# Ledger of designs, part 3: miniprotein binders against Peptidase M20 domain-containing protein C757.05c

Target 1, 375 residues: Peptidase M20 domain-containing protein C757.05c, of Schizosaccharomyces pombe (o74916)
Amino acid sequence: GPLNFGYLSWGQHSILEQDSVQLISHQSLLPAGDNLISLHKSLVEIESLGGNEVNVSDFLKSYLESKGLTVELQRVSSNPTVRDNVYAYLGSQRNTKVVLTSHIDTVNPFLPYYIEGDKIHGRGSCDAKSSVAAQIFAMLELMSEGKVQEGDLSLLFVVGEEIDGIGMKTVANKLNADWEVAIFGEPTENKLGVGHKGNFRFDVYAHGKACHSGYPQEGFSAIEFLLRQCVKLMDTDLPKSKLLGPSTINIGTIEGGAAANILAAEAKAEVFIRVAEDIETIRDIAEDLFDTEHSEIKVIQYSPPQYLDYDIPGMDTVVLAYATDIPYLSDRKMKIYLFGPGSIREAHGPNEYVTFSQLFEGLNGYKRMVMYNLR

## First folded at step 21 (miniprotein; from n03 with T20N)

Design t1
Fold by OpenDDE base, look of step 21:
Structure t1 (fold): chain B 375 residues (1-375), chain A 89 residues (1-89)
Amino acid sequence: as target 1 above (375 residues)
Amino acid sequence: DEVEITVTYNGETYTYYFENPRKSIYFILILLRRIARRGAKEVIITVTSEDPEALERLAEEIKEALEKLGYKSVEITVEGNKVIIVAKE
């Protein structure tokens, strides 16, 4: 008789049920109630693209007031939309020894909140609502532990870091609060920033004369001019910092012309130099190359490299290749630290995330930093 | 090969490090233009590099730049992997 090989239907059903049960189990493992993870979720779920921060600032005001903090909304702008920084402290002492600060705006586009294994995804999940949530819980835990009192610690959350720094510029000029120590929250992989490169951002506009491409002597190509000047810039070795590493040049955009058979009358490039050393000479190079009879330069951002405090024993250090809101407060006689959960390499990306472990490590990091500076 | 360049003028010394000595000259020329505009009567430049061809070329180009900027005396001294350039008004 034929041996009926019973097809053991190893049910494909078990893998999909295990993945769905793991996803459900991770959601069910979130401690019920108000905690770091639930606050972070609430912050990430609120869209706060640069220029549209009102919902997150209003949320933070209500949340921090519910925790017994005094909360000030500092109006940065009211047209076209309301934009408010959030400043929070205990009692009536606006000046505090330490301030924990981060930004509440995010880059475009908005990305929805979701969890994938140990990763929390969403726009601002890493940059910088992880820092915001961890800073808030650092203050709340230290308060509950009786380790901070009125005048020891404040929270400052600013708008528009990702755009033009208008939030922190408004703090610098108008908040009239003093601190001995500022701890800036950005993705540093929970390491102390020893410094960060400066930003030199500029637009170049090249002007030419259109003509038929068969008779190029009758015109001047704005594109050819712009390309040759950009190549000269890119072929310039800029001085490196021993601490910060090399300067880097990015020609981020290039546009111009009308057709292949016409010399371009107009061209534009957007350039971003991450400056390790001597921003003044780098600017003079850009002006020599691009402030000419055939081109103009428009400076968008000019911020020198920053050196930071990192004197906290037993914390790892890192060099950062991006600028922050720090330059707007650097003229103040205070210590400045840079620290936060997550990696800047995952920031601004389509898969932006922070891990649960990074977020809790960030919380503990901020507590440690505050306590070190209050001693 | 890393090149070290020091520039001394108006009683201050600045030290720069470059990864490509052959591509550093344009930065140096722009820096020197600024120094000259600031009225520096004496400029001392030292270039240290393990690339002798790059070192010679940098020294020549720096000399020519200083002469074009109006320095009347430009002296070059070679000391192994180091060149010293002294320019005076």
Scores: ipSAE 0.682, ipTM 0.935, lowest interface PAE 0.5, mean pLDDT 90
Fold by ESMFold2, look of step 21:
Structure t1 (fold): chain B 375 residues (1-375), chain A 89 residues (1-89)
Amino acid sequence: as target 1 above (375 residues)
Amino acid sequence: DEVEITVTYNGETYTYYFENPRKSIYFILILLRRIARRGAKEVIITVTSEDPEALERLAEEIKEALEKLGYKSVEITVEGNKVIIVAKE
C-alpha cells in the first residue's frame, strides 16, 4: 500500500542530545509492523559475533515458525558456546528445488544499529544480515502470492562463516537435505557473482649445512636454495582466467640464517597464490620446486577457484574478491548462485552499512532468482 | 603477447591462457608430465598466438618435452596463427 516513508528527522537540538536519542527517533519513523526493514533491524540489533550466534538462531526459529514454516535447528557445537544452524521449509518436505542461504554470524567488533540518511548502519547490516532479511522476505512474499508451495523453496542460515566455516561444513556432512539450486547471500552489490579465485597458501622450510662463509664448498646455504627456488616460481607465468582474471603469486615473508659469516642452515618462506585456473598443476609446480631433499612444504590453504551460475537474464555480474562457504557444497550436482545487497568494501570495516534501496532491490532480486529456477 | 593453449587427452579438452609465452613453458611442462604419468596414450596440444616467434618456440619446447616423456610419435601441423601438436605412444 501507500506506506512508503521517507527518512524524517527532528531539529538540530534533538540530533545533538546524544547518539542513542538519534537512533530511537529514527526507529519511531520506520514503517510499523512486520516488514523487511523491521526484520533487518531485529537481526542487526542481535549481537552474533562469530562464536556467539545462539541468540540470532533462536530469534530466527521463533520468527520463521510464526510465519508457518517448519524449522530445524542443527547443532554444530556446544563448547565453548551453543551454535545452531537454522533450516526452514514448508510442511514436511525437507528436500526442496531451491534453497536460499546465508550466514548469521558477523565479524568483530559489534557496531550499533542506526539510520543516517538512506544508510542503515550496524555490524552485519550489510554482511550478511541484509541477505538474510531479504531472503526471508523473498520467501514470505512468494508464499503470500501463491507462487511457492511445499517442496519448492527452503531457507538455510549458518553459523561461523566469518571464522571457521563450521556451519556450512556441518550442513554438507550431516543435514541430509537435497536441493537442485542454491542461492548464497553475500554482498555483491545486487549482482550475480560469477566466481572467485582459489587460494593456495603454503610455507616452505629449507634446510642447509652451516659452515664458515669463506669456505662455502663445505656447506649448503638454505637461504641461497630458497631464494633460487622462489625466483623460479616468480618467473613462472601461471594461467589466467578470462572470467576471474590473472593468477598472482605473493611471497609474503622470507627469513633465515644466523649471521653474515655463516652459511644458513635454515630458511623459511610463506607463499600465497591466488589461483585463477588449474590449482592441481600449480600445486605440482610448488612440489617440484619445494618438496625436495633440501626443503618441504606445509600446506595452509588449498581451495580451487570457484565458478558459479549466472544465467539469469537481465542481471548484471561481478567477479568476487572474497571467499565464501560455497566450496563446502561445490561438489554437489546443482546450480549455485551468489547474490546479495550492499558492498563488501564497507562490510568488515568500522562504518558498515546497507542502503534502503539496496535492501529492497536485493529482495526483488531473490524473488526473481527463485522464480527463474522454479520455471 | 598472450598465448592460448588447449590440451586434449582422454576425450577432454582443457584451455589455458598465458600472458608471457616464454615464462609459461614451466607450467606447461609440469602439466604434460602429470598427463603422461596418468598414462595418456594420445595428447593433442593446440597453441594459438598472434606472435609467430612465440608459436615456433612453444611448439619446439612442447615437442621436446613430449619426446622426453616417452611419446614416440609427435607431429606438428601449422594452420595460420595456430600450431597443432599430436603426440602418441
Scores: ipSAE 0.712, ipTM 0.941, lowest interface PAE 0.6, mean pLDDT 88

## First folded at step 22 (miniprotein; from t1 with I44T I84T V86T)

Design u5n
Fold by OpenDDE base, fold request of step 25:
Structure u5n (fold): chain B 375 residues (1-375), chain A 89 residues (1-89)
Amino acid sequence: as target 1 above (375 residues)
Amino acid sequence: DEVEITVTYNGETYTYYFENPRKSIYFILILLRRIARRGAKEVTITVTSEDPEALERLAEEIKEALEKLGYKSVEITVEGNKVTITAKE
């Protein structure tokens, strides 16, 4: 007899318990006055696209001076516009044990500031004006608590991170300030970065000689050559980092040839390696494989892996997959931390945001990190 | 089995970890070519592996590579699961 699969009518229990999550309109909770949220708002409302950071640098100078800090503007460029890094400290001691640092430039396009529930939207709301605001308030609160003195803590805000790192390059070469610890502010979901993998991106162009496929000895297949070299790359065991994990190879694109009955005269691949260890040797492997009589290599991106300090008890850790300004200071004998509110997944998007909670957690994180490193 | 390889040259030591020793040799050969081009007069390589066949093969291939790169004295010392290769110009 036919097994009558009884349609179990899943009863529509409309648990439309509209838990009216009271949208506590955090609009009413914007404390009247100078606070973390109001500073963050002021920073986000100032357009600071890479190359046009003057207004935010000038704002930060005036704001930090009003808080009793000594503020230096480090000129990065004057043409076509003024671009200044902001360096701030207590009194006259330019060398400090700890520096809190982040970037004040943003990607294109500018996005207006607005609040949606618990989310603060706008360009730079997450990347990285959340870190900037939280770092400033970490210093200000620690000062008010009597926990930091002259020579303990400074603030460094740089321009042009999102473009070419010219701001931090200018710090590295010309600022002439020393630190024992640098704490970089980027969106890390309020976790300590253990490091980030390097980026090695390159294009391969293979060249052959077309002929009839029935007479392959009269030609040379660019596709066959490219495929064999790509297989050799993929079959190479690259060194694993204990902190960052394995290096990963992606052959992202492949193209070439004209027809099945013809040997391919031309072929191309686009390759991306996320580098855990020794980018120089990985580059030399790519050159050995693809800089040949039958092929050429074009490097598109070259950024080494970074290993970071994460020795702070009771903070969560994360491995990151994006570049920062850290490489420009890596030659210095200092501890380097990476930490900040918000997610990098939202940072360059059309809906960039940070939450109120993330911003306050970021503030507390920076205070904790500073106090740990002042011991 | 993870293989540990240490490379010492010009007063610096680098440590590498590989998941597949048989597939690591190409990386090592490329590294050695760079070291030789930088004018390293002495190179010490230590390979640690629980696979004795892989260890022996890597040691032989590294020795041959160093000889081809122009090192005149290549010495191999075996101590249990550890092989040390010292090359001098």
Scores: ipSAE 0.611, ipTM 0.910, lowest interface PAE 0.6, mean pLDDT 90
Fold by OpenDDE base, fold request of step 25:
Structure u5n (fold): chain B 375 residues (1-375), chain A 89 residues (1-89)
Amino acid sequence: as target 1 above (375 residues)
Amino acid sequence: DEVEITVTYNGETYTYYFENPRKSIYFILILLRRIARRGAKEVTITVTSEDPEALERLAEEIKEALEKLGYKSVEITVEGNKVTITAKE
């Protein structure tokens, strides 16, 4: 007789371990009242993605007016949304010796505000609402100390830095205000920028003729062409700046073809050159290599290297590998500084943060820079 | 192994620093092509390098490039680790 092996139904007791991750709401650790940390929190909690900055500009207007400043909204755009730069000063003198400036827009996606130990997280917590908050408090403290008067210091907060620089372009072309010194706020690890490398970003599209790989003479490989031209680019020594260091070439993407047994009809690469010197000749190299019978080039970004002022004794300096809004004001006869709390290495990441200490160091840095330039 | 290259035309001088002299020639050729298109009647290039073979090769390649660009008089002067190339239309 067939041995009836009773299948013991092992009852899958799904132990739903409800790991109640107690979200310890660290909300209780923030200092009470109107201070640098509370302002920074308020700014970070307002979503201000590029093209949708209206809520943060309206907040800044109301906040700065409550502090006794004259506040102007400079209309950048009204369609599809209202986009306003914020310009603030004491009294009626629109021209000031020093301007503290930063951007109020952020990259995508929005990230919620939270605290992790000494780190303040959230989109724009580092880039650049840390600079905005520290610049505001630098002005407010200097005012309370009686160290600044009408005509000494202003604040300028712009929209759309992360997209196309339309905010600062609108300042350059339409804001009738003069400054002797501009202090730009970006994440520099609280060091003075000596300059930043230029950005030359471009896409390459290579075109070939598909054929069977056993008869390569009947076709032309777009991949082979693209690879050979990319090798020529990578084997080109680009001029080094003594101040900014070397130019760097990154072939960030490569794609193309259909199968191993077919010559590729199409190929694409995305290239990013961080330019230390002579962006015009570097562009001419890219055009000579990639604007051909077999390829086309599409320029995505073109921004020359920028040299900055860094003449403030006892402040550390840094070379920066990213572009800013500074080139839009470069035609003005003024000193230009770049300084701010946090690291650019975290700025566009999923874990963007600034530390409490970096914010206070940033505040003190801006106060020092203002006072040095008012002497 | 750093090479200094100066380019003088229309009363302006530009100075470039390269880490690899043998790989710098393509940049120089592209630069010279632009200078020629802008109608520079006279171009002076100085190359300073501690590699004599690289210095000689760069000087020859620059001379040939200037001749191909239509310069009729190309003179090379060698002074130790420095080569001066003067081209006239």
Scores: ipSAE 0.620, ipTM 0.914, lowest interface PAE 0.6, mean pLDDT 90
Fold by ESMFold2, fold request of step 25:
Structure u5n (fold): chain B 375 residues (1-375), chain A 89 residues (1-89)
Amino acid sequence: as target 1 above (375 residues)
Amino acid sequence: DEVEITVTYNGETYTYYFENPRKSIYFILILLRRIARRGAKEVTITVTSEDPEALERLAEEIKEALEKLGYKSVEITVEGNKVTITAKE
């Protein structure tokens, strides 16, 4: 049965190496039978905009059962729509050492599937149905090769990542399955995500006393105060992270004053600091400079840097600029990786795509990551 | 020029990297102020740099800051490109 075949698309690989100037048709690039490319196509063609995931969940249940896996649908919501997470494993052992996980919802709007050159277009073709397809085939191939057994590896596909995170939140609170390692699928250009810098955003409101500019001793300039404190901030070297890069300071807006001949009674700045290390000390600096008798701050955003596991030899790494469902599992005692085909830059746009080579390299990457963590 | 600064107190060690040693002192002073306000009885700072003038200046400023924060015993040890400052209440 399904467990008796391998890379049925291998013969089609040589067609993918043709000169891109000659444009290859859909049929010449889409291998016959059940394979990575055909699974990816099936997933992308099923509309699963956030909140409308039931059809892709039902497809995955049927597909994974046909491959000999035990599949649980975890009901997240029944009203207004049925929304099910999908959890799959070998045999009856629900707890596994490694879980491969990604999301099955997509952002709006739906985009139809098509192939142009080496690119596979469609909503979710990159984010994150490329990861879903690659993770499934990583498991199927490892099973066929005799390299995984009951208790080693599971698949977890969740709803709602792009809108509310309810799928993974329900997993964290109610699935009651345990793992030592989670490998999250998102577009990382097939590099290990190492983390991202934190965000510290605040507004500064400075207060002065208006007077004629020819007699500045009669007042106090809010603009001059604010400028001097902003310069002190910008002249402070903030810590860098060897992994995440430098902290950065951006004075995004600055405003104040009434007229050129009047000392400014009011001034405001909007400040955004990308934090590489020690957000608490950076906040202390902001308070020392701006929370004074002449000004106050209003904190808009305060989130520390995030770090992930990336200890797999021979794999390139990348610093991320986007959020994921990972925080719902961050308090567990486990290793957490982030890895997947394609670029986030293409993923939410009107021209979303993934390439054939990115899909196959992603498949091989997931197999490597699983085997490393099962050793 | 890059500098590495390690701060140890309450059994925990924190490591910081800065691109400009002369512009990093404000951050370090604010950090030390918080550590002292939270009652740390002993703090150890190491400064590692290939710039001997930066090592000397940072060590002097850190020692002075720790004394102003009320630490009664502030000792400096120099070892190659590394300076260790140990402050005790």
Scores: ipSAE 0.680, ipTM 0.930, lowest interface PAE 0.8, mean pLDDT 88
Fold by OpenDDE base, fold request of step 25:
Structure u5n (fold): chain B 375 residues (1-375), chain A 89 residues (1-89)
Amino acid sequence: as target 1 above (375 residues)
Amino acid sequence: DEVEITVTYNGETYTYYFENPRKSIYFILILLRRIARRGAKEVTITVTSEDPEALERLAEEIKEALEKLGYKSVEITVEGNKVTITAKE
């Protein structure tokens, strides 16, 4: 008789447990009315890509005037769009002991505002509209508490930090306001920046002569030249800072040539050096290597390392690997602090966010820093 | 071994820290070219390293660089793990 091979029906338990991530609509936890979270939302919902900041500047002017502040719009440029810095203070005293400052422009692309659990997402939610909102509320709360008077505290919000620093350059050269202390708002995980590395970004263009690869003596490879010079750069030990750590060299892009059987007539690299020490000598190295008969250098960004004040008791400190607008004010005889909610690691990313707790901690941080410097 | 290099010219002193003395020479040479272009009449360089071979090599390369830059008197003094190089026009 035929051996009935009993088909063991392996029960496909489809463990498609749809973990229905209950989007707990935390809509219910936002306090009704004008508060830190609602201001931050309003700022993040306004698109303010670098070069198109007019809507956020106009919003800030109207908002801060509604709070009883004197507000100045400092014209940075008018073409193709109006770009204005926002400077706000109490009464008529433009010079203040402390200024809270941050940028209101953002990188591309715009990302819409949304909440996911304890995270507030959107372009500029972390960098740097979190700092802007927290700085504003720090001033407003200190005013309501009677802890700041005319001449004690101002707000400065600048355009174009993410591009070329034209906003803060315009402040440095033309605003004609003096401060004893500047507190810069950037994502520092609510820690005091002890300093940040400088930025030296440059493009290298190498020029050669194409020929058949079987007769390399009849040509000159732009790729070979570029590679050899890049190796010399990477093999250079750059001085380290005891405070900022090492300088880092990134050959971020490399392109060139036409085919494997042809010597490359053209090659390009994009280089980024995070500078811990002596940016001038590092530039001279780049010029020695890449400003030659076979190559040219184009400087894209040049910003020295910055050392900061961090003398506030009971606040944690951090070393930062990115540059800010701080160098444009460094020639002034004032204290400079760097502090803000959120992480720079989430900044510029596709999932940029700040947490509710980070925003409130940031607000309290700015209040502490202001009060420490007003004592 | 961390190498400390101190450069004194025009009444200012700069201190640099390197992780690899053998790979630091190019930076030093470029720095010295700038110092010479700025018209420094006297340059004093101190190198401190626990690697005596690296120390000797750096001292000789720095001396040769200063001579090529037009300094007529280059003196080297060795004291333990520290070399001092003084160059004058």
Scores: ipSAE 0.627, ipTM 0.916, lowest interface PAE 0.6, mean pLDDT 90

